# Miniprotein binders against b1l550: the designs that were tried, part 141

Target 1, 279 residues: b1l550
Amino acid sequence: MRLPEELLERARDIHSEAPSHRIKLDRVGSFGLKVPVEFKGFLLLAEADVWVSLPEGRRGVDLSRQVEAIYELSNPPKDPFSLCREAAISLLEKLNYADSSGVSIRFDAPLQDGESLKYYGVEISSIASDEIINKIRVEILGMTACPCTAELIRAYKSSEIAATHTQRSLGILEVSTKAEHPDPDKLASIIERAMSSPLRTYTKRPDEGGLVIRSLSNARLAEDVVREMIHLFLEEFGHLPEDTHILAAVRSMESVHMHDIYAERSFSLDEIRKEISSH
Short names: E, the ipSAE of ESMFold2; O, the ipSAE of OpenDDE; V2, 0.75 times the mean of E and O plus 0.25 times the DockQ between their complexes.

## First folded at step 12 (miniprotein)

Design na30
Fold by ESMFold2-Fast, scan of step 12:
Structure na30 (fold): chain B 279 residues (1-279), chain A 99 residues (1-99)
Amino acid sequence: as target 1 above (279 residues)
Amino acid sequence: SEEELERLADEFRELAERLGYDEIEVTREGNRFVVEAERNGVRITIVVEVDGKEIRITVEIEKDGRRIRFLYVITSPEKLEKILKEIERIIRMFLEYRE
């Protein structure tokens, strides 16, 4: 069923009316949209949220215009980073009553792993006002091995092998910057290199044994992993603006405990450089 | 350095020309240049600074009394082409959208 278009001329413009209470809203939008994106040769179905600020004197947001903005820019599918930045700017341009706009896009990023694939999580956002702030969060699983238990086993008489417990650990790097989004593959690489070893989707017994032995020879505390991630990040991304904010974190799913171990550090580039130089 | 700045200034002038800007002003000062142009109420100001292998691009768009500024920091030359295309698409959105 389709109603006559003449009704549009007689209907009130609800969105432009004065609200019941003159209160500004920070985020009003469409959440949980599905959008196709192209990421490094893969076509993926990503999840997106779009929003704008709403001034105190306006009753509602044109939600249809928000959906049009992101879908117009997603056809044909393009890289999610350009889509995120362009959509945020487009929303602000098309909805002239808004002081700010934002877009968030989430997807699982595939990585080629021999004949198979592995995956890591990516969430990005762009928030536009008189400037744009870009944020990216990368999460990837790796393996850690406990150095404390390794030391105890090494001290045990007649031990030829330093045995210890190993577990999956989730590494997290989140970057907020005025520059464009950092390359997520490089962020994922930093996390994996900071771990005792990376994880794989498929391993045969000889390769699996080698991975475990390498992990055992590279035992690291969650605290060690966070510090190494920060060190590697500064080597790769030290060119970003000084006010760039970073969160580095590890959640270790301890195989010998019913609880997890967590370590994190938040910092700006100017803060961490000053801290390192003062010691 | 001087040759790099000249090549980049030409690329950004060409970008503005593709967008239909007729009066394009390019000003050079040391390790930077500024591209300024206006068409159909859309004014652009693009500042490009080169420091070694790092290229810093700041884009400002003014339309209907509103301004937006955004930044790119490029350390890999291969990213430049993608960023130039993104900048062109963004400015085109401002030029083509009419209320």
Scores: ipSAE 0.746, ipTM 0.907, lowest interface PAE 1.3, mean pLDDT 86

Design na31
Fold by ESMFold2-Fast, scan of step 12:
Structure na31 (fold): chain B 279 residues (1-279), chain A 99 residues (1-99)
Amino acid sequence: as target 1 above (279 residues)
Amino acid sequence: SEEKLERLSDEFRELAERLGYDEIEVTREGNRFTVEAERNGVRIRITVEVDGKEIRITVEIEKDGRRIRFLYVITSPEKLEKILKEIARIIRMFLEYRE
């Protein structure tokens, strides 16, 4: 049953009314929206959150306007980065009482892996006010091998083949910038290159043996991986604005422990360049 | 290069023309140029700076007393076309939406 539209002429505009308490809200919006996106030739199902700030004098946000804005921009499906930036700006333009708007989009990104595909996690956002701040977080699994145990076993009998424990490690790069979102494939590549070896979706025994030997020959502490990720990031993305903020982190799921090892560093480009130049 | 800067200047002028701007001011200063235009209460200022292979594009849009600024830093040619189309779509949103 559809109610007569003339009732809108008699109904109160609840959202425009004064609230019970004059308190600003930072984020009010529609969360968990399903949106199709086009990513590097793939049509993917993504999940989006959209929000705006709500001033202290206004009771509510027009949530239907938010949903309309993102769906208008997502048809036909477009790349999630342009969608994120355009939707944030569109929300701010359409909902003029808001001081800021934001959009987050999450999806699993396919990455070519020989003749198959593997997937890594991507979460992006755009927050618009008098400027736009774009954020991207990439998470991908790789392999690390312990250099401490390798050294002990090498010393034990002067073995020519390093033996040590290996484990899956989660690499994380998060970038917040005034420039457009960095390419997530490049961020994923940086993480994988910083590790002892990448992980594969599918291997046959000879290829699996090669991967293990590669990781054993390239043993790295979580601390080593974080430093290498930062070094590789600066080589690839040193062109970003100096106030760009980066988080580089590794969580190593230690095969010989009941607990994980975690290492991280957060920094701005300005901060890290000064630090490196001082040493 | 000088030719690259001139070609980019023409591209951004054409972008503004396609959006319906007819009073377009383009000024060049060294390795940068600025495109300024106003139509229907929507003022745009696009500043493009070329530094080697890097192209920095700053877009400012002002409408109804509100101003927004956003930046692109392009290091690969294939991204430029996509970014130009995104800029055009964003400006069109401001030109077409009336409340």
Scores: ipSAE 0.739, ipTM 0.905, lowest interface PAE 1.3, mean pLDDT 86

Design na32
Fold by ESMFold2-Fast, scan of step 12:
Structure na32 (fold): chain B 279 residues (1-279), chain A 99 residues (1-99)
Amino acid sequence: as target 1 above (279 residues)
Amino acid sequence: SEEELERLADEFRELAERLGYDEIEVTREGNRFTVEAERNGVRIIITVEVDGKEIRIVVTIEKDGRRIRFLYVITSPEKLEKILKEIERIIRMFLEYRE
């Protein structure tokens, strides 16, 4: 049962009223929405946040209009990247008091892993004003092996395959660009290729042994992994606008320590090219 | 190539026609072209530049004294079809939404 529509004529329009304090708010919106998306043949349940800027003279945002905008664009389910960009633009068009709008969508992306699936984290956003800025963050686990301990053991034993500790490492690539979102599978591939080896959802003993030996033969510092991720990124995505901003990072959950090792580098495409060319 | 640029110009002209634009201006200069059209207070300016295998598309939409510009940088031809459909959907939102 709904209240009579005639009440709308008597009720105050709270959202359009002046606030108690004339302060602009940067982000006001609906957070934690569940939206269906289609990703590379999979129907997934993603989580979305939608927001707009609120001028100092307006008390509130029409939150129901925000929810309507993203749900209209999500039926039928479409790829989360187009949904993110289209919804941000739609919000700005529908909420004309706003100077900017934004949409964030996050989900676990399936990746084929032999006869099984593994998953990596994806978070994307689009922020619209007089232009659109698209952001994507990909996180995937891999394996690293310590080259320092490997070198020490090799020196003592003169072995082709040195013994060393291995651990799970989280690789992170984040890209902010005026162009459309980069392909997350390509970003995940870059991270995995930079690691000592990828991780598997399921291994039998012979396959597990092979993965460990591969990792030991390709021992890498967290610093090495970050540099390799940057190198591979430039090969694949060097065509992006020069003001594209990238964060490359690795968090290594060191098996011989009570703490993690972390390495990162933030840069613009213009900055990194000048750095590499300067020697 | 010149042939590729001409094909792309035709595809974007057809996109504008599907959206109901009747007065469509296409201007070519070197490796780029610009499609300009206006209907019902919604003006579109689409600039496409081809550099080798890379296609850069800048879409500008002007409505009610406001402007938004967005960019696509396509390095694989298979991606172009999806981006054209997205551009068409976005422009349609501006054409169909009134107050």
Scores: ipSAE 0.740, ipTM 0.909, lowest interface PAE 1.3, mean pLDDT 86

Design na33
Fold by ESMFold2-Fast, scan of step 12:
Structure na33 (fold): chain B 279 residues (1-279), chain A 99 residues (1-99)
Amino acid sequence: as target 1 above (279 residues)
Amino acid sequence: SEEELERLADEFRELAERLGYDEIEVTREGNRFTVEATRNGVTIRITVEVDGKEIRITVEIEKDGRRIRFLYVITSPEKLEKILKEIERIIRMFLEYRE
């Protein structure tokens, strides 16, 4: 049911009123929105959060205007990266009381895997103020094999192929930059290449055997994987601004333990280049 | 290269023209060029720098005394067309005050 539009003349503009306490809020918005996106030929359902900063003298945010902004930009569906950047800028333009705006979008990205598909996690954001900061986090599973146990078993009973425990490991690359979002497929590729082997959605017995042998022949500590991810990242994305910030991490779901092993490194491009050149 | 700079300068001039800008100023300095234009109180300054395969695009938009700056660093030519369309859509949002 629609109420008469004339009621708007009598109703107080609650959002424009002074608040009970003059306190700035960092993020006020609409969270958990469902948004269609186009990703490399696929139509996907993504989840989005949109927000703006709220000044100390204003009671509330125009939430309906936030939702309208992202939905207008998502029809027809477009790539989630452009949607994220454009929506953040649009929010700042449309809500002039805000000092900053932000958008985050989460989805599972399809990746061609032979004649099937596999999926990796993507979370992106864009935060706009007098500049825009773009962030992307990519998570993909791979396989690691323990080199310590491999060496011990090789010493115990020498073999052509060293036996060791293998486990699924979650690789994580997070990039915060003033440039546009890095290509998530390239970030996923870096993670997979740093692992002992990638995982597959579908394998036949000969392919499965090959994957296992590959992993065993390329045993890596979580620490090895993080260092290799950083090395590969610098080869692919060394062109980004020097103040670009990266988090590289691995969470190894150790098959011989009741707990996980975790390794990480955060750095800026400027910081890591100085560190490497000091060797 | 010189050919790339000329092509890019033309593309960005055409982008400004499609947005309705008049008196578009294009200035060149070495491997860089800047496109400046003002329309309906919206001033754009787009600086493009080319070094080999790398194209660095800085977009600055001023409206109602506020300024926003954003950057693209393109190393694959297939991304350029999508980025140009994004830049055009963003500037258009600022030109249409009710959007």
Scores: ipSAE 0.720, ipTM 0.892, lowest interface PAE 1.3, mean pLDDT 86

Design na34 (at its last fold request DockQ between E and O 0.92; V2 from the best seeds 0.00; counts 0 for: pae E 1.7 > 1.5)
Fold by ESMFold2-Fast, scan of step 12:
Structure na34 (fold): chain B 279 residues (1-279), chain A 104 residues (1-104)
Amino acid sequence: as target 1 above (279 residues)
Amino acid sequence: DPELREEEEAERLADEFRELAERLGYDEIEVTREGNRFTVEAERNGVRIRITVEVDGKEIRITVEIEKDGRRIRFMYVITSPEKFEKILEEIERIIRMFLEYRE
């Protein structure tokens, strides 16, 4: 049942009214929206959050305009990066009382893995005010092998490739920049190249043996992986604005312990260049 | 001369934005140059745009500034793959069109 439009003339405009308390809110919006996106030839179901700032003198946000903005821009489906940036800007244009707007979009990105697919996590955001800050976080699992135990076993069992424990490790690269979002496939590649070996969705015994041997011949501490990720990141993305901020992290799910090992480093491009130059 | 090639490429890319402004209905379009940096400025229906293109080797830097109703927003792109330029041009066009077409 649709109520008559004439009722709009007598109904109060609740959102435009003064609030009970004159308090500014940082983020007010629609969270957990399902949106289709086109990513590298795949049509994916992504989840989006959209929000705006709410000034102290306004009771509420026009939530219908928020949903309208992102759905109009997502039909037909487009790449999630353009969608994220365009929707954030659209929200500021449509909701002129807001000082800032934001959009985040998260999805699992497919990556070709032989004759199958594997997936890595992507979360992006765009926050618009008088400028736009774009953020991307990529998480992908890989394998690490412990060099400490490898050295001990090598001493016990004389061999070039020592036995050691291996475990799944989660690699994380997060980039916040005034430039467009970095390519997530390149970030995922950096993480995988920094690890002892990548993981696969499907292996046959000969391939599995090769993967394990590769890991053992390339044993790395979580600390080693983080440093290598930073090195590889600077080679690929050193052209980004100097105030670009990066988080590089590894969480190693230790197979010989009930707890995980975690290593991270946060830095700006300006900061890390000065640090490296001092050595 | 690498610097001359960069200036020529920046000019060519800036001309793409001049053409974009024409397609969006801007009549008074100003293109200015500062070395390897070209700026395209235009105003229509209270929407002012300023697009700056700079080329340094393989790196293309594009800065977009849009002003409407006393509000200004600035955003940028740093492209190292020339093939991405067309996608960025299309995105910039869609964004400017939002400002031209939406009225409170």
Scores: ipSAE 0.744, ipTM 0.900, lowest interface PAE 1.2, mean pLDDT 86
Fold by ESMFold2, look of step 13:
Structure na34 (fold): chain B 279 residues (1-279), chain A 104 residues (1-104)
Amino acid sequence: as target 1 above (279 residues)
Amino acid sequence: DPELREEEEAERLADEFRELAERLGYDEIEVTREGNRFTVEAERNGVRIRITVEVDGKEIRITVEIEKDGRRIRFMYVITSPEKFEKILEEIERIIRMFLEYRE
């Protein structure tokens, strides 16, 4: 049943009233929305959050208008990065009482893996005010091989054993910039190239052997994986604005320990260039 | 002369933005040049736009500023490959159209 439209003249506009406690709110919105996106020819179901700021003098947010903003732009499904940026701007335009808006979109990105697919995690956001700040976080699993144990085994009683412990490691790159979102495939590639070897979704025995050989040939400390990620990032994305902020990290699920190890570095492009040029 | 090539490329890209403004119904479009930086400015129905294109080697920097009803928003793109330009042009056109078509 649809209520008569003329009731809007008789009812109070609760949202536009002043609240009894005049306190601004930083984020008011709808979280956990399901939105369709198109990524590299795949139709994916992504999760999105949308929000705006709420000034101290306004009681509520026009929630239906903010949900409309992202759903109107998501039909037909399109590139999630364009959707994210456009929705953030649309929110700010449509809810003119807000001084900022935000959109986040999360999905698993497909990546070709021989005759199969594998996936890596992507979360993007766009925060709009008088400028737009775009953030992307990419997470992908790889394999690391311990160089310390490899050296010890090599030296063991003239042994001909070539071995070390290997483990899954989660690589993380997070980039916050005023420019458009970086290409997630390039970020994922940087992470995988910094690891000892990539992981496979499905493998046959000859391919598995290749993974082991690659890992042993590229044994790396978690600390050096992070350093390599930074080196490769600068090579690929050094053109971004100088105030672009990056976090590079690895969480290694060590196969011979009860605990994980973690290494990270946060920096701006300006900051890291000064650090490198001093050596 | 590499500076002339950069200026010629920036001018070509700025012309694309002039044509975009024409598609959106802008009639009085100003294009100004400062070296390798070209700025396209126009105003229609209370929506002012300023699009700046700058070329430095292979880097293309595009800054968009839109103003409506006293609010201004500014966003940018930094691209290193020209094939991305057409997608960016389409995105910018959709965003400006959003400001031109939205009515309370």
Scores: ipSAE 0.698, ipTM 0.888, lowest interface PAE 1.5, mean pLDDT 88
Fold by OpenDDE base, look of step 13:
Structure na34 (fold): chain B 279 residues (1-279), chain A 104 residues (1-104)
Amino acid sequence: as target 1 above (279 residues)
Amino acid sequence: DPELREEEEAERLADEFRELAERLGYDEIEVTREGNRFTVEAERNGVRIRITVEVDGKEIRITVEIEKDGRRIRFMYVITSPEKFEKILEEIERIIRMFLEYRE
C-alpha cells in the first residue's frame, strides 16, 4: 500500500531535523545488502555494506538514497572492485552532508582447480573522503606440514621423507592502499605458494599421494608461511605506494593440538623495505 | 633513451585523457608537462578535473582529482600492464560523468 502523496507532503522530514544531541556519527548505513557482481565470468551474489558519516546537525541519513546509489551501479552487474570504488564516490556525491563514505563487498571467489573449482574468501572495501583508500582482504585455505615432528621422525627412522602431522591452515592477506585494489587471484596465489601445499577440491589417488609428498618435502612452520607470504608479496606488489599497509597472517588448525597456532606481521611497504635492506 | 620513451608514453596517455575530457563536453582543456609527468586540467559546469599521468619504467601512475561545490576527491591508479589502462580510462569516465550528471 502506497501512502497518498498528499500525506507525504505533510509529513516532517525526520532525517533532516536537528538531533536531540548534536553528535557526529562516523558510520550510518545499510548492512547485509545483496548485490550482483561479475567476477571472472561468473555472476555472483555478493553481500554489501554501505555507509556515510552523519554530521552533528542532522538527525538521520537518507538510507533509501544509499541503497539506490549502489543498486544503480550494480545494473548491469560489473566487477566488484569498480563497483566498490564508484559506489563510495557516488555516496559522497548524493549525500552531500557526509564528509566520508564507505562500501564493503564480500563474496567467495571461484578459483580454477584443474577441471574443478575451489574458492577463496574476498572482502573488498573503499573509503572515500578527500581521498579514496581501497582495502582488500583475501583468505584461502592451504596445507602445512610440521618440520619439527618431521625432524624427530627422521632422527628415529632415518627415512628420506619423514612423516609428520599435517593440518589445514588459513592464510590471510589484507592490503590497504591509495591505489586500486590489488589482484585477488595473485594474492591467493601468494598465500598458496607460501604454504606446504595447496588444497584440492578433487584428487585422484596418484594426485593425492603426490600432494601429501609435496607437503612433507616442504614442511613449514606458521612463522615460515608468514615470512614467505611477505617475501612473495614484495615481489608481486612492490610497485604499490610506499604507504600501502599490509597484514600477512596465518591461522594453523593444528592436528595434534586442541588450539590453533597464529602468526602475523603488519607493515607498510616503506617499513618492510627498510627492514630488509638493513640485513 | 629510456627516459624519452617514458615521456612519450606519458604524453600518449595524457592525450587519451584529453580526448576523454573532450568526449565529456569540456571546452577548455589544458595539458601541462613537468618532466615525465603530464597533467590534464579542465572545467565544466563547476566540475573541475585534474588528471596526472606519470610513467616510471613499466609503472604507470594515474592521479585523478575532481572538484565540485567546494569538495575535492582524489584517487589514484598504479598499473604495470598497459592492457589495464583502457579499463581504468572507462572507470574514470564513469566517475566524472557521475559528477557532471548529478544535480541536487
Scores: ipSAE 0.733, ipTM 0.898, lowest interface PAE 0.7, mean pLDDT 92
ESMFold2 (binder alone), look of step 13: mean pLDDT 82; pTM 0.835
ESMFold2, fold request of step 14: ipSAE 0.645, 0.658, 0.637; ipTM 0.865, 0.873, 0.867
ESMFold2 (binder alone), fold request of step 14: mean pLDDT 83, 83, 80; pTM 0.841, 0.841, 0.810
OpenDDE base, fold request of step 14: ipSAE 0.681, 0.725, 0.719; ipTM 0.886, 0.901, 0.899

Design na35
Fold by ESMFold2-Fast, scan of step 12:
Structure na35 (fold): chain B 279 residues (1-279), chain A 99 residues (1-99)
Amino acid sequence: as target 1 above (279 residues)
Amino acid sequence: SEEELERLADEFRELAERLGYDEIEVTREGNRFTVEAERNGVRIRITVEVDGKEIRITVEIEKDGRRIRFLYVITSPEKLEKYLKEIERIIRMFLEYRE
């Protein structure tokens, strides 16, 4: 049943009223929305959160306008990065009482892997105020091989290919910038190239053997992977604003331990360039 | 190059014209240009800087006393068209939306 629209003329405008307590709220919005997005030729189901700040003198936010903003921009489906940026700006335009707005979008991104596909995690956000800050986090699994055990085995029995333990490692790159979101495929590529080898969705036995041999021939500590990720990031994205912040991290699910090994570095572009120049 | 800078300035002037701006000021300063226009209480200021293959685009939109600024740093020139379209859509939201 639908109530008559004329009841709106008689009802109080609750959202515009003064609140019980004059306290600003940082984020008020609609969370867990399902939205279609177009990514690299794929139609994907993404999850979105949208919000705005609420001033101390206003009781509530018009939530329907938030949902309208993202759904208008998502039909037809468009790339999630443009959607994220445009929706954040649209929320400020539509809800003039807000000092800031934000949108986050999460999805699993397909990546071409020979004749198959593999998937990596993407989470993006855009926060708009007098400026826009764009953030992207990419997570993808790869393989690492331990150089310490490889060296010990070489000392025990010399071999052309050192025996060592291998494990899945999760690589993480997170970027916060005033510029547009970095291309997630490039971030995923940086992570995979920093690893001993990438992982694959499908391999036949000879190809699987080759992948393992490549990993063993390119043994890397979690610390090595993080440093290589930073190096490759600077080569690809060094032109971003100097106040761009990056988190590079690796979580290695060590096959010889009951626990994981973790290495990370957070930095701004300005900070890391000064550090590298001094070393 | 100087010719590239002039071509880009024309592209951004055309963008403003497509949005309905009829009083458009283009100012050149070294390796950059600025496009300024105002219509229906919506003022735009787009600054484009070119350094080799890198194109830096700063967009400022002012409406009803609120100003928002956003930035593109393009190192792959083939992406320029995509971001020009996004800039046009964003400015159009400010021109066309009423409470």
Scores: ipSAE 0.690, ipTM 0.895, lowest interface PAE 1.5, mean pLDDT 87

Design na36
Fold by ESMFold2-Fast, scan of step 12:
Structure na36 (fold): chain B 279 residues (1-279), chain A 99 residues (1-99)
Amino acid sequence: as target 1 above (279 residues)
Amino acid sequence: SEEELERLADEFRELAERLGYDEIEVTREGNRFTVEAERNGVRIRITVEVDGKEIRITVEIEKDGRRIRFLYVITSPEKLEMILREIERIIRMFLEYRE
C-alpha cells in the first residue's frame, strides 16, 4: 500500500527549510549502500558511500535523490571506476545547492592466480567540485623474509642460503590524482613485485617450497619494500600529473614479535623526482 | 601522428553529434585539438593533446553558471574507447537533467 500523493502537497518540505543553526556541513549522505559492479569480467557486490556538502542555510539533503543517482548509474552493472566518477559528477549536477560531492566504492578484487583466484582490497573515491580528484587505495598480502636474521644465521653456520623468519606483509599503494583512477591490477602487481615473494591461494608441496626459497633468497626489510614499490610505481605511472600524490606503505606481521613493523612514505610526483635527481 | 590526431578529432566530433550538438567547432593546433559546442545551456569544451604514446583529454562542462573540469591521461588504446563512452554519458547527464 502507498500513501496518497496528495500528502506531498500538505507536508512541509523539511530539507529546504532553514536549519536551527547556520552551520555548513562537509559531508551529508547515504553510507553503506550495496551496489553491483562489473570488474574485469566479474560481477561483484561492492559497498558505496555517497555524499554532498550542505550549505549553512539549508536544513537537509535530498537523500532519496542521492540513492536514485547511484542506482540509476549502476543498472546494468558497470565498472566501479566509471561508476564512481560518473556518480560524483551526477550528484553535483542533481543537487545544485552543493559545493562538492563525493563517492567511495569498496570491494575485493579477484586476481588470476594460475588456475585459481586470489583477492586484494580496493577502495576508490571521486570528489567533484569545479574539478574532480580521484583516489585509489590497493592493499594486497605478500611475503617478506628478514635479511638481518638471515645474515646472523649465515655468519653462524656459513650457509649459502641462511634460514630466517618469514611473515605475511600487507602492501599498500594509495594514489590521489586529477587523472582517472590507475589500474588496480597494475598497483597490485607493483606491490607483489616489491615483496620477497607473492602469496598464492593454492600450492602443492614443490611449488610451496619454491615460494619459500624465493622469499629466503630475496630477503627484504619493510624499508626496502617501500623503496622498491616507489621505484616500480615511477616506472609504470610516471606519466600522471606532477601534483599526483602517492602513499606507499608496508605493514609486516612479524612472526617473531607480538607487534607489527610499519614503513611508509607519502609524496607528490614533483617532490620525488626532485629528491631522486638531487642525489 | 597527424593521421591519429585527425582520427581522434573525428571521433570526438561524432561524440558531440550523437549528443545532439548542431554547432560544433573543432580547432587544431600542433599536437592538440579542441572541440567546443553548446546546446540547451550546456557548453562543452574538450581538449585532446597527443604527446608520444600518451593521450591527454581535458573535459570542461558549463551549465547554469557552474563549470566542472576533469582529465584523462591514456597510455593504452583499449582505455580510449571506454573513456569516450564515459565522457558521452557524463555530458548526456547534463543535457537531460532539468530542475
Scores: ipSAE 0.709, ipTM 0.897, lowest interface PAE 1.5, mean pLDDT 86

Design na37
Fold by ESMFold2-Fast, scan of step 12:
Structure na37 (fold): chain B 279 residues (1-279), chain A 99 residues (1-99)
Amino acid sequence: as target 1 above (279 residues)
Amino acid sequence: SEEELERLADEFREIAERIGYDEIEVTREGNRFTVEAERNGVRIRITVEVDGKEIRITVEIEKDGRRIRFLYVITSPEKLEKILKEIERIIRMFLEYRE
């Protein structure tokens, strides 16, 4: 049942009223929206959050305009990066009482893996005010092999074949920049190349053996993986503005421990270039 | 190159004309150009700088005394086409939205 629209003439505009307390709110919005996106030829279901700042003198935000901002831009489905940036700008334009707006979009990205697919995690955001800051976080699993145990076993047995424990490790690259979002496939590739080996969705026994041998022949500490990720990132994305901020991290699910090992480094492009050049 | 810069300037002029701007000023200076236009209280200033294969695009939109600035740093030709379409869509939002 629908109520007559002429009731708008008599109803109070609750959102425009003075609040119970004159307190500014940083983020008010619609969270957990389901939106279709087009990513590299795939139609995916993504989850989105949209928000705006709320000034101290206004009771509420117009939720219908928030939903309108993202859904109008998502039909037909488009790439999530353009959607994120355009929706943030649209929110700020449509809700003129706000001094900032934001959009985040999360999805699992397909990546070709032989004749199958594997998936990695992507979370992006765009925050608009007098400028736009774009952020992307990519997480993908890979394999690491412990060089310390390998060396100990080699010393004990005196052989060229390293016996050591292997485990799944989660690689993380997060980039915050004034430029457009970096390509997530390139970020995922950087993470996988920094690992002892990538993981596969499916392998036959000979391919599985090869993957294990590759990992054992390329044993790496979590610290080694983070340093390699940073090196590879600078080769691929050194063109980004100098104030671009990056987080590189690895969480190794150690097969010989009840706990994980974690290594990370946060830096700006300007900071890391000076550090590398000074040594 | 100068030829590439001129081609890009023409592309941005065409975008502004297609959106409905009729008073468009294009200024060239070295490896960059700036496109300025105003219609219905919406002012745009787009600065494009070309250095080898890197294209830096800064877009400024001013409406009702508020300004927003955003940047693209493009190193691949295939990304350029998508970004130009995005810029056009964003400018249209400012021209088409009314309270």
Scores: ipSAE 0.732, ipTM 0.903, lowest interface PAE 1.3, mean pLDDT 86

